# VH-VL binders against Diadenylate cyclase (dacZ), part 1

All scores and structures are predictions.

Target 1, 269 residues: Diadenylate cyclase (dacZ), of Haloferax volcanii (d4gzm5)
Amino acid sequence: MAALSELLGDLVADVDGLFLFTPSSSHYEQFAETDVPTVVIAPENTVEAETFVELPLQFQNVKDRIRFGVEGAMEQSIVEAGDTIACNVGTFGGDPDSLVRVRVEENMRSGIYDLFANSRADPGVIRDVFEVAIELGKKGQKGEPVGALFIVGDAGKVMNKSRPLSYNPFEKSHVYVGDPIVNVMLKEFSRLDGAFVISDSGKIVSAYRYLEPSAEGVDIPKGLGARHMAGGAITRDTNATAIVLSESDGLVRAFKGGKMILEIDPEAY
Structure headers, positions and changes below count from the first letter of each chain, unless a header shows other numbers; Kabat numbers aren't used for antibody chains.
ipSAE, averaged over its two directions, is called F for ESMFold2-Fast, E for ESMFold2 and O for OpenDDE. V2 adds 0.75 times the mean of E and O to 0.25 times the DockQ between the complexes of E and O.
[cut] marks letters that were taken out.
Atom coordinates printed by the task and the answers are left out, and those that the model quotes come from them; centres of patches stay.

## First folded at step 6 (VH-VL; from T30 with heavy chain R57S, light chain W96L)

Design T31
Fold by ESMFold2, look of step 7:
Structure T31 (fold): chain C 269 residues (1-269), chain A 120 residues (1-120), chain B 107 residues (1-107)
Amino acid sequence: as target 1 above (269 residues)
Amino acid sequence: QVQLQESGPGLVKPSETLSLTCAVSGYSISSGYYWSWVRQPPGEGLEWIGFIYHSGSTYYNPSLKGRVTISRDNSKNTLYLQMNSLRAEDTAVYYCARLWGDYEYYFDYWGEGTLVTVSS
Amino acid sequence: DIQMTQSPSSLSASVGDSVTITCQASQDISNYLNWYQQKPGKAPELLIYDASNLETGVPSRFSGSGSGTDFTFTISSLEAEDAATYYCQQYDNLPLTFGQGTKVEIE
């Protein structure tokens, strides 16, 4: 209906863009003729929108969907801090039925979108490991600050490029991140040296791994410690993602392709 | 002993949707591994379609993206393939297969395959 | 996508002959390569994983070698039951890709 699209256009006329989250083809067509800049945010570009941002995970939380969509748009330079956008989102499992106005702020650029984009490992596995690192950064191990190094994905290559520091407590187990009992085990074992190796599907392959690749020639910010250098080096030489918790500053960092792609404060997350 | 068995229509029309099922026995599809579909046009080679993780997340071959959906029913221990907008080129034997993918990706169990012919 | 090219596309040989199939990857895939045998009317079966490791129960006349971009599969003494099509498959990156196949026939 032209009247409906005109009404919605008038209601959002003072925004810099309209974000449509997972619209049906018919819903998208209602806005295709408007002069409001439109962006489609969805798992796939099934409506063939000219401006499209991939939503790499199926999020239950509306706030998380909006955050990922906005950050993805910022990474593609579709929007920038200071812009006001209208986000059309669904709350009941159908076409988008709600409108949320969002002021784009620089703190929305956290690196979280890049953490999941083009991931070899299941994005849900990366999320589960990241949440363990965040929780450990907030709470420590029995009240004491700790560091941790998690290598996620491409586990076969990672195991070939590492050596054991001690016996692997997970060698005969078939346990997966995301299980609350396993998350407790990961936190208990984080007090120990070396890296955890986690498969693309979330299986805990090993703990206590010494990562052999040299950090020579890896683009790692100066002043970061040994865990960060090892994580950077292994992700340059494999398709894995490294998630590093620093004992000294309490920040969680991630590396892909030998580059740091995020740095966040667990308390601000 | 893990066994996989495909079933579905043998003949479908262009532009319609293909729906295939894969019954799995001897292992719970929610307990581990990747569960995959692979197809083979008659007299030709193999093409990987995609997989579903035991956790439910999916990845599809980019050559088929937008047309294919892999899903499952854990209570029936069954995998599903849906393929939209069928073309004559989609005529193939369709296999379901278990992918040993913790850190080595090879297919250790295959179904017997089911021929799907796309024609008017 | 990593392209896998097999050579030859077909061959014929007598029982007792040694046959060799090659597989070339479009980029370095280390040793992340598998070989499958597919007999007529059957699904493929894994023979060799990680370029050179025989799967359990596979006869010792089958072997594989190579790393990087160039891989070789050999049947050292061809038997009648080896008439099949053989495929290589890489797992260095997604999407998983297969070679186009090599058909081995008995003369």
Scores: ipSAE 0.007, ipTM 0.526, lowest interface PAE 8.9, mean pLDDT 83
Fold by OpenDDE, look of step 7:
Structure T31 (fold): chain C 269 residues (1-269), chain A 120 residues (1-120), chain B 107 residues (1-107)
Amino acid sequence: as target 1 above (269 residues)
Amino acid sequence: QVQLQESGPGLVKPSETLSLTCAVSGYSISSGYYWSWVRQPPGEGLEWIGFIYHSGSTYYNPSLKGRVTISRDNSKNTLYLQMNSLRAEDTAVYYCARLWGDYEYYFDYWGEGTLVTVSS
Amino acid sequence: DIQMTQSPSSLSASVGDSVTITCQASQDISNYLNWYQQKPGKAPELLIYDASNLETGVPSRFSGSGSGTDFTFTISSLEAEDAATYYCQQYDNLPLTFGQGTKVEIE
């Protein structure tokens, strides 16, 4: 008869590190000094951990949370492909209640971590815009596919590198993405030409913006249209993140630093 | 009119944690703007510490990121600053300020500041 | 980080004089620069934003100019109440950074 502790033993056998996800102070203190390096992954380093990886988003899915944290650790060269880590996570909220053994793979470096953790804009705002784009991709408007371009963050610079195509319906408004009513508005205005400009904090600064940066030297995949080019170009010249919904293929793409970082199929999301 | 008022311990020992509060009146901190902390060592310039978004997310000066936590209580319309592992160099007047951050980033309203001295 | 360097560190002038302060950025920050006035024992007050825009309620004797890396703050006719330390502040990129300040004294 196997002891239950043997099960845990198998999970932690020959690991190269221990990742504590959002630990309490007491929990961290207990496991701060183990036979392997301990890494804290949390929104903030409230436990004053020696090695810390920021988790700027809330993840309901534990797998996604772990992957995001691992990628962050990879970006900081805390771990590399081939390493094996034990992840102590809270699956049902509260204190850690789960232990997950993870083999770090190179493909876990997706670029998503950088997109959110190193963004000018509030990571939550980027998330909220993605959700709008994804939902819009799924449902369209009035049953018809739509394209949309959202420029998130560094709004001042974005505005200076763009011109109005028409009257800005948000000029005297103080509305923020993520608000259900505002999200509906964004979807309704998605049929409008131009880009949405969204501030770091999520304020809708403008619609109907024509982006004017040069597309020269922008590294975007072949076959992508003008929205993608504009999104890539503006992110090259600003600290903004571009989120593009393609009318033609229905995919959502993110650009940062002049490069495509992420591609999402709304139907698979 | 928007008003900010800092409060703190005045004196903190080295290695201890600083806790400051900023009471905001005349505007709801959850309604908009960025809410920031700025400090100024005696006779020196200004250093931006960080801000908190209306969403509750925070952005810190990288020089202080490992030691600083900015939080808020919307029900009290109050901001908080926590700074760990204080050093003599952390002696400064600490200001809370409202930051316009959507188009421009400028501080339009400031508290009177509170002096924090780090000494044994 | 973007470094902001002010010049001079201090100056003394008489009432009615024109005073000029410069601020240099370590990189091109376009017009993303603000100027503040700080009187002794007081918090800074915004005077100019976006390099040249006068804040509401600020006297017209205050002005700002410049773009890129070099900026100028001017008091056209100094008044006794203008004795203060003045700071430039960039917001081209985070973290927000200030110049070291220029102390203006009245003779």
Scores: ipSAE 0.507, ipTM 0.794, lowest interface PAE 1.1, mean pLDDT 93

## First folded at step 7 (VH-VL; from T31 with heavy chain H54R)

Design T36
Fold by OpenDDE, look of step 8:
Structure T36 (fold): chain C 269 residues (1-269), chain A 120 residues (1-120), chain B 107 residues (1-107)
Amino acid sequence: as target 1 above (269 residues)
Amino acid sequence: QVQLQESGPGLVKPSETLSLTCAVSGYSISSGYYWSWVRQPPGEGLEWIGFIYRSGSTYYNPSLKGRVTISRDNSKNTLYLQMNSLRAEDTAVYYCARLWGDYEYYFDYWGEGTLVTVSS
Amino acid sequence: DIQMTQSPSSLSASVGDSVTITCQASQDISNYLNWYQQKPGKAPELLIYDASNLETGVPSRFSGSGSGTDFTFTISSLEAEDAATYYCQQYDNLPLTFGQGTKVEIE
């Protein structure tokens, strides 16, 4: 008969690191000096951990939370593909109650972490816009594929580097992305030309914006259309995040700092 | 009318933890805006501490090196500031303030402030 | 972090005088600048937002101008009640930062 401790032993055997998700100070202190490097993954480094990965979003799904944290660790070169880590997480809220063994794979580097981390806009806002784009990519409008361009964050600067193509239907409306009704509106207006400008807090600042950034120095893959070029360019000159849905190939892409950081198939999401 | 009112211990010992409360009235903190803490050492300028997002996410001034936690209770319409490992340099008037955060970031409503003195 | 530098640190002027305060940013912040007035023992009050927009209820003798790195705050005709410390504040990028302040005294 095997001892229960053997089960735990199997989970932590030959791991390359210990990831503590949102630990208390006492918990961190207890496990800060283990046989393997300890990494704290949390919204803030309140425990003054030596190695820290920011978790800017709340995840209800523990699997998603772990994947997000692991990707963040990869981005910081804390771990690489082929490493095995033990993740201590709270699955049912409160104190850590679970231990998950994870083998790091290259495909865990999706770009999602970079989309949400170190953004001027509220990460929740970026999430909401991203979800709108994904849904729009899946369903289209009235069964037809549509393209869309969302510029999220640093709205003032974005507005200064753009011009109106038509009357702004959101003028003085004070509506926010994430609201189900507003999301429907965004989808409806996506059929029209121009970019949506969304504030840091998620306010729809404008529709029908023509972006006028310089095209120089933009690192966008060849073959991508005008929306991608505009999105990439504006993110080079601002602290905004661009989310682009392609009408032609149906993919959702994100840009930051003038570079494409994410490419997702909505059907696979 | 939006009103903010800070409350705290007044005196805190070095290395201890500061806990402040900000009661907000006239507006629900869950309805919008960013809610911030700002401090001002006696006779000195203003330092932004951080804010809590509408989503509940937080951002802190990197100068505070992870010593700060801002939280809220929507049911009480109250903001909280926790600061660990207090030093003499943390002596200041602490303000809670409402921050616009849509397009512009300006503080339009402030509390009266509460003085926190760090001394042995 | 973006550093904001105000000039002068202090000044004294008479009622009726025009007063000018400058604020310089360490980098281009476009027009993402606010001005506050703080009277002794009180919290700051917003006067100007977005470099040049007068806050509601603020007297027209207060104005702001500038973009990029150089900004100016002006009181066209100083009143006794204007004795205070004035601060600029940038919001181009986080963290939000303030100038060191300019103390205005009335002679």
Scores: ipSAE 0.424, ipTM 0.765, lowest interface PAE 1.4, mean pLDDT 92
Fold by ESMFold2, look of step 8:
Structure T36 (fold): chain C 269 residues (1-269), chain A 120 residues (1-120), chain B 107 residues (1-107)
Amino acid sequence: as target 1 above (269 residues)
Amino acid sequence: QVQLQESGPGLVKPSETLSLTCAVSGYSISSGYYWSWVRQPPGEGLEWIGFIYRSGSTYYNPSLKGRVTISRDNSKNTLYLQMNSLRAEDTAVYYCARLWGDYEYYFDYWGEGTLVTVSS
Amino acid sequence: DIQMTQSPSSLSASVGDSVTITCQASQDISNYLNWYQQKPGKAPELLIYDASNLETGVPSRFSGSGSGTDFTFTISSLEAEDAATYYCQQYDNLPLTFGQGTKVEIE
């Protein structure tokens, strides 16, 4: 087979960048002589590319993989809104076998890359908690709207800076987010007051933790309630990530370092 | 009793790739601990390389990110380190270690270490 | 990154002496500090976790104290087998970092 860049010349002739998703070394080398800036997007930089965007999570959905890779590139200032890129992705396993042209748009900055980037906690744990929060936000006609507060990572400091509101049903348990039965339990307990504390590895350390709300040193929009102020404050004081579901507007928000990094409508996600 | 044992080449050349193996016995590496690599250049201090979460995700010291890969084979109870683009400054004793990571981060079990020399 | 500075770099003392090693963090790390002993040709061993708690099986002549940025490790009555290099290690944030080490020699 001829070099992929030769066969696809017109398709990539006018792009501002070429994104190679999880290429083999052989596949990457086929593009070594192209004039187009080339970016490798993969879990690890095994091909030793000069420009590399890490995928801390594996997405099987091609659209989500592309969006995540593009957002990561935007965060690294590799591309900017208005650029046109060619995304070389795989659909049948093995080397990338498809090409998708994408115009970079500012609305691709969803905050999802920031949610996972440079996280103390396992990115898979953050994803699992985030998905629980999204599911709770979408529950619709099954019950009343609910709020929830999940504190992910740095659990030792978080426990030290919080107080119990009630008996911790997870005290003697060794259960982890991502297990379907555990996710059901999180949903049931989220209807009650307090925060969940989840370790870097995804262990549910506690439910029903009281966290002191504070706006001092917290970059938080006006009008958000105590749950958001508590989440913001704890991430100011620890290396944890807070994921907050608002009872009043149904939005999911995330905080790191005392700053809101994500605000998502569960229905639009 | 938990035991860790490193193995791999003792001498490698610059620009080559280092591949190390850590055999673990007495505990399953797929459980809740983190499994880590730490190195120590001769006569110098300890440098943390990174670890692998229970999920299989990894976290690498930013000073080495892009050159190192930590992986494991749960069925063989074995941890691996790969380091690319070796240079003389990568000469060190390499340790694998178990890291408690839920509340405290401390290394409670270490391998014996294996010396890797990077020389032309 | 959190820098950990140990003092002294080395010391010599006689059996029965009390020796003290200090460790200073570049920022407040609460009590999130551990101490390790490393003998020549051996891997480090955990002695003290959370600044002051002795690991199981560690002799009571070893102790640690401090919080915030300043930490102290003490051997109350030095024994010949204590000749080693001692390291502090913080876990307040990633990357995990170690002090440069303090070599303890027996005169």
Scores: ipSAE 0.345, ipTM 0.697, lowest interface PAE 3.7, mean pLDDT 84

## First folded at step 10 (VH-VL; from T37 with heavy chain Y59R)

Design T47
Fold by OpenDDE, look of step 10:
Structure T47 (fold): chain C 269 residues (1-269), chain A 120 residues (1-120), chain B 107 residues (1-107)
Amino acid sequence: as target 1 above (269 residues)
Amino acid sequence: QVQLQESGPGLVKPSETLSLTCAVSGYSISSGYYWSWVRQPPGEGLEWIGFIYRSGSTRYNPSLKGRVTISRDNSKNTLYLQMNSLRAEDTAVYYCARLWGDFEYYFDYWGEGTLVTVSS
Amino acid sequence: DIQMTQSPSSLSASVGDSVTITCQASQDISNYLNWYQQKPGKAPELLIYDASNLETGVPSRFSGSGSGTDFTFTISSLEAEDAATYYCQQYDNLPLTFGQGTKVEIE
């Protein structure tokens, strides 16, 4: 008993905050009066917490869930790099049943939180598109690397700021990203030039779109190709999110507001 | 025909939590569209509260963020609104509405609304 | 947030008159604007979407125009049943926002 107490003591020693992931009201109330700043991280603030971080997506992996929540907290200036927090999380679903000590690092600010939490489009749709890009980056098509450009959200404006390069195979269709069959189609069509346009709700609006906004003045890192420029430019002029798979380096990047907000290696994902 | 019907307590005390229900008929809430809450203080304009995406994710008006929870029960075809720490200024008619949320964001079907008065 | 400003706040007109309401956005919202009619004690009803598209079942005397920041809603020939408050609503960005409303009274 003494050893267990010591172990728990070590986990919570000198923490700068307590992060409760999706706590019940009773569980939150238990810690609300503690001397340690308590932060609730959940889809909704059902416990009327003073400090709350929204978790817009469901994560099966506890590590990913914690990272996402921590990044959200960083974005809200609740915590900063160098802080140590105790995370109370549910490992197997339900009430929090685990305690994880985390040292907040600057590299935890990946941009992913902003991508999902602050977009007009359905975060689930962005996730689904992102996963398609990641999978495409890992496997390619027929063993060959491919590039792809996905524009998610604000489809009306995006369509008005683009022109067709070819016949739109999705015209008058009502298919949605995330569907396994549709995802296969997206991957197959990725070999062709142009951007995919996806609505806020995940409807595939068009393939083979040439994005017309000027890339002049867009702040894109050096060395990135035309797809990145187009993605950056369109997100500058719309409320869409661009997800780009690079054929040359195999990395997946996301743009919002004319800026690159995320870069991921599919192999590391 | 799509129909929405709000129900709630009518009267809530300050600092308490508001719980509203919206029963939807004529369309399955899990089949598509977004589902939203909008409120209107007496004699004033309309304020968007939030909506729930197809995926179940939610967006809220920043003016109310942190106090509002929108959820749904697909099996009951029902939409819910929870609002914490109510204030006098939260007195309003609360509407549930269907929101297209694809290309356009317009409210095509509305409930009749339910008046919520916040008073001690 | 995008602010929507309607003008006028209220007006009175006679049956048969043409009525015009304007809505100005604080920024360019393209054609992402809807118009609603709300009668006393009732929920709003959609009349126009995407600035100029008439909702199904809405009389042709109602119309909308505009793009960018300036929008116009018109009732070509006012009928007694058109007494209501009218609202514009933008969806260029979240949060969704409404104009303050224009009350139309029939003389």
Scores: ipSAE 0.821, ipTM 0.930, lowest interface PAE 0.6, mean pLDDT 93
Fold by ESMFold2, look of step 11:
Structure T47 (fold): chain C 269 residues (1-269), chain A 120 residues (1-120), chain B 107 residues (1-107)
Amino acid sequence: as target 1 above (269 residues)
Amino acid sequence: QVQLQESGPGLVKPSETLSLTCAVSGYSISSGYYWSWVRQPPGEGLEWIGFIYRSGSTRYNPSLKGRVTISRDNSKNTLYLQMNSLRAEDTAVYYCARLWGDFEYYFDYWGEGTLVTVSS
Amino acid sequence: DIQMTQSPSSLSASVGDSVTITCQASQDISNYLNWYQQKPGKAPELLIYDASNLETGVPSRFSGSGSGTDFTFTISSLEAEDAATYYCQQYDNLPLTFGQGTKVEIE
């Protein structure tokens, strides 16, 4: 009787590659005898796959997971436009249980992968700030909804193009986002006005920075508030990424180059 | 006093894999700086190969992507370069360097360099 | 990739002369530019960072200026030990890139 991997291989024999999203080691090993190029897309390479694309954010939406994985594979020259890929994704927890066939299109380059791959800032820092913003969106501060504005990268230029609203509690600190105690401090200070400025390496450079809101040369959806306008404007004028939590709708948004490139519902993350 | 010292095979054949080490002393490789490899073909200019962030994430020159891996061993205070599919044009002096990264990106300490010749 | 073009490729000057090297970026890099000195058989050494700031211990005869796309490096009174190759390097974007170098010789 044919092995499970051999049966799955027959189902996908006419594709240019097989993308496994967050597989267990046993699931991954079932493709050991197939000749189909196999790519693992996951938060970490726990199965020690030969070809791996990192998912720095865990998308609940299957379409977004596939799009991000495909975009990352294109940027790594694993696939190209015109290729047909079978994407094995999970819907119920555990190993992937569904197959989606995807024709790779050039228009799948959305800019999301560029946020993590092509910015000068450490991609792990951008991920860590997103995680803080998402946690804050889920729980608020002391049970109340809250907004927050995080500016990541190019901190010297960002500081030069902003002014203080109050004393900077981080002025003499050497603390970094991603440290559990630092993440708690970021959530505590988010109840106050102004922006956080975070360096390429994740150092908390400042809180309470005023960034001038501006709609000029900024591609921002209508109805978004001052934090979004300020975030968009600063990313137009610097090499930074803005990560904005909206108090009113609870969504987390990212801006680069004066444009909104990502929108996440914390409850669906 | 920060010191960097490269070591490796000097002579390597085409299509083989180059493995270089950089021993770091006087500073912890896991502390606040980035660690980089830079190469210089004889009589030519400098080419950045890549670096490793303090977090362990890596970035590479796109011209070398797919052929190069930078890693470190914090317990040995050592930086590594692996380069596969060697070609004659990979003949160069290879430097490891400490990179102040964050606000500015400059190389403040360099190793002495090691010449790698790729020939059949 | 941001191309960095230095001029001249080489020059020869006497002790005491003022020497100027230019570096042009293929796009606006603000002041995100450094200058290095490399003597034969040795690794490069940082002289100037952020276009105009002298590294600790660098003699005041070295200076840098410029922003945007056009940068200038000057040795105001050349000394014998200044014979070397000089490189500019940008850090506005990855990959980090260097100019082709300018060889300075003493007549």
Scores: ipSAE 0.540, ipTM 0.777, lowest interface PAE 2.0, mean pLDDT 85

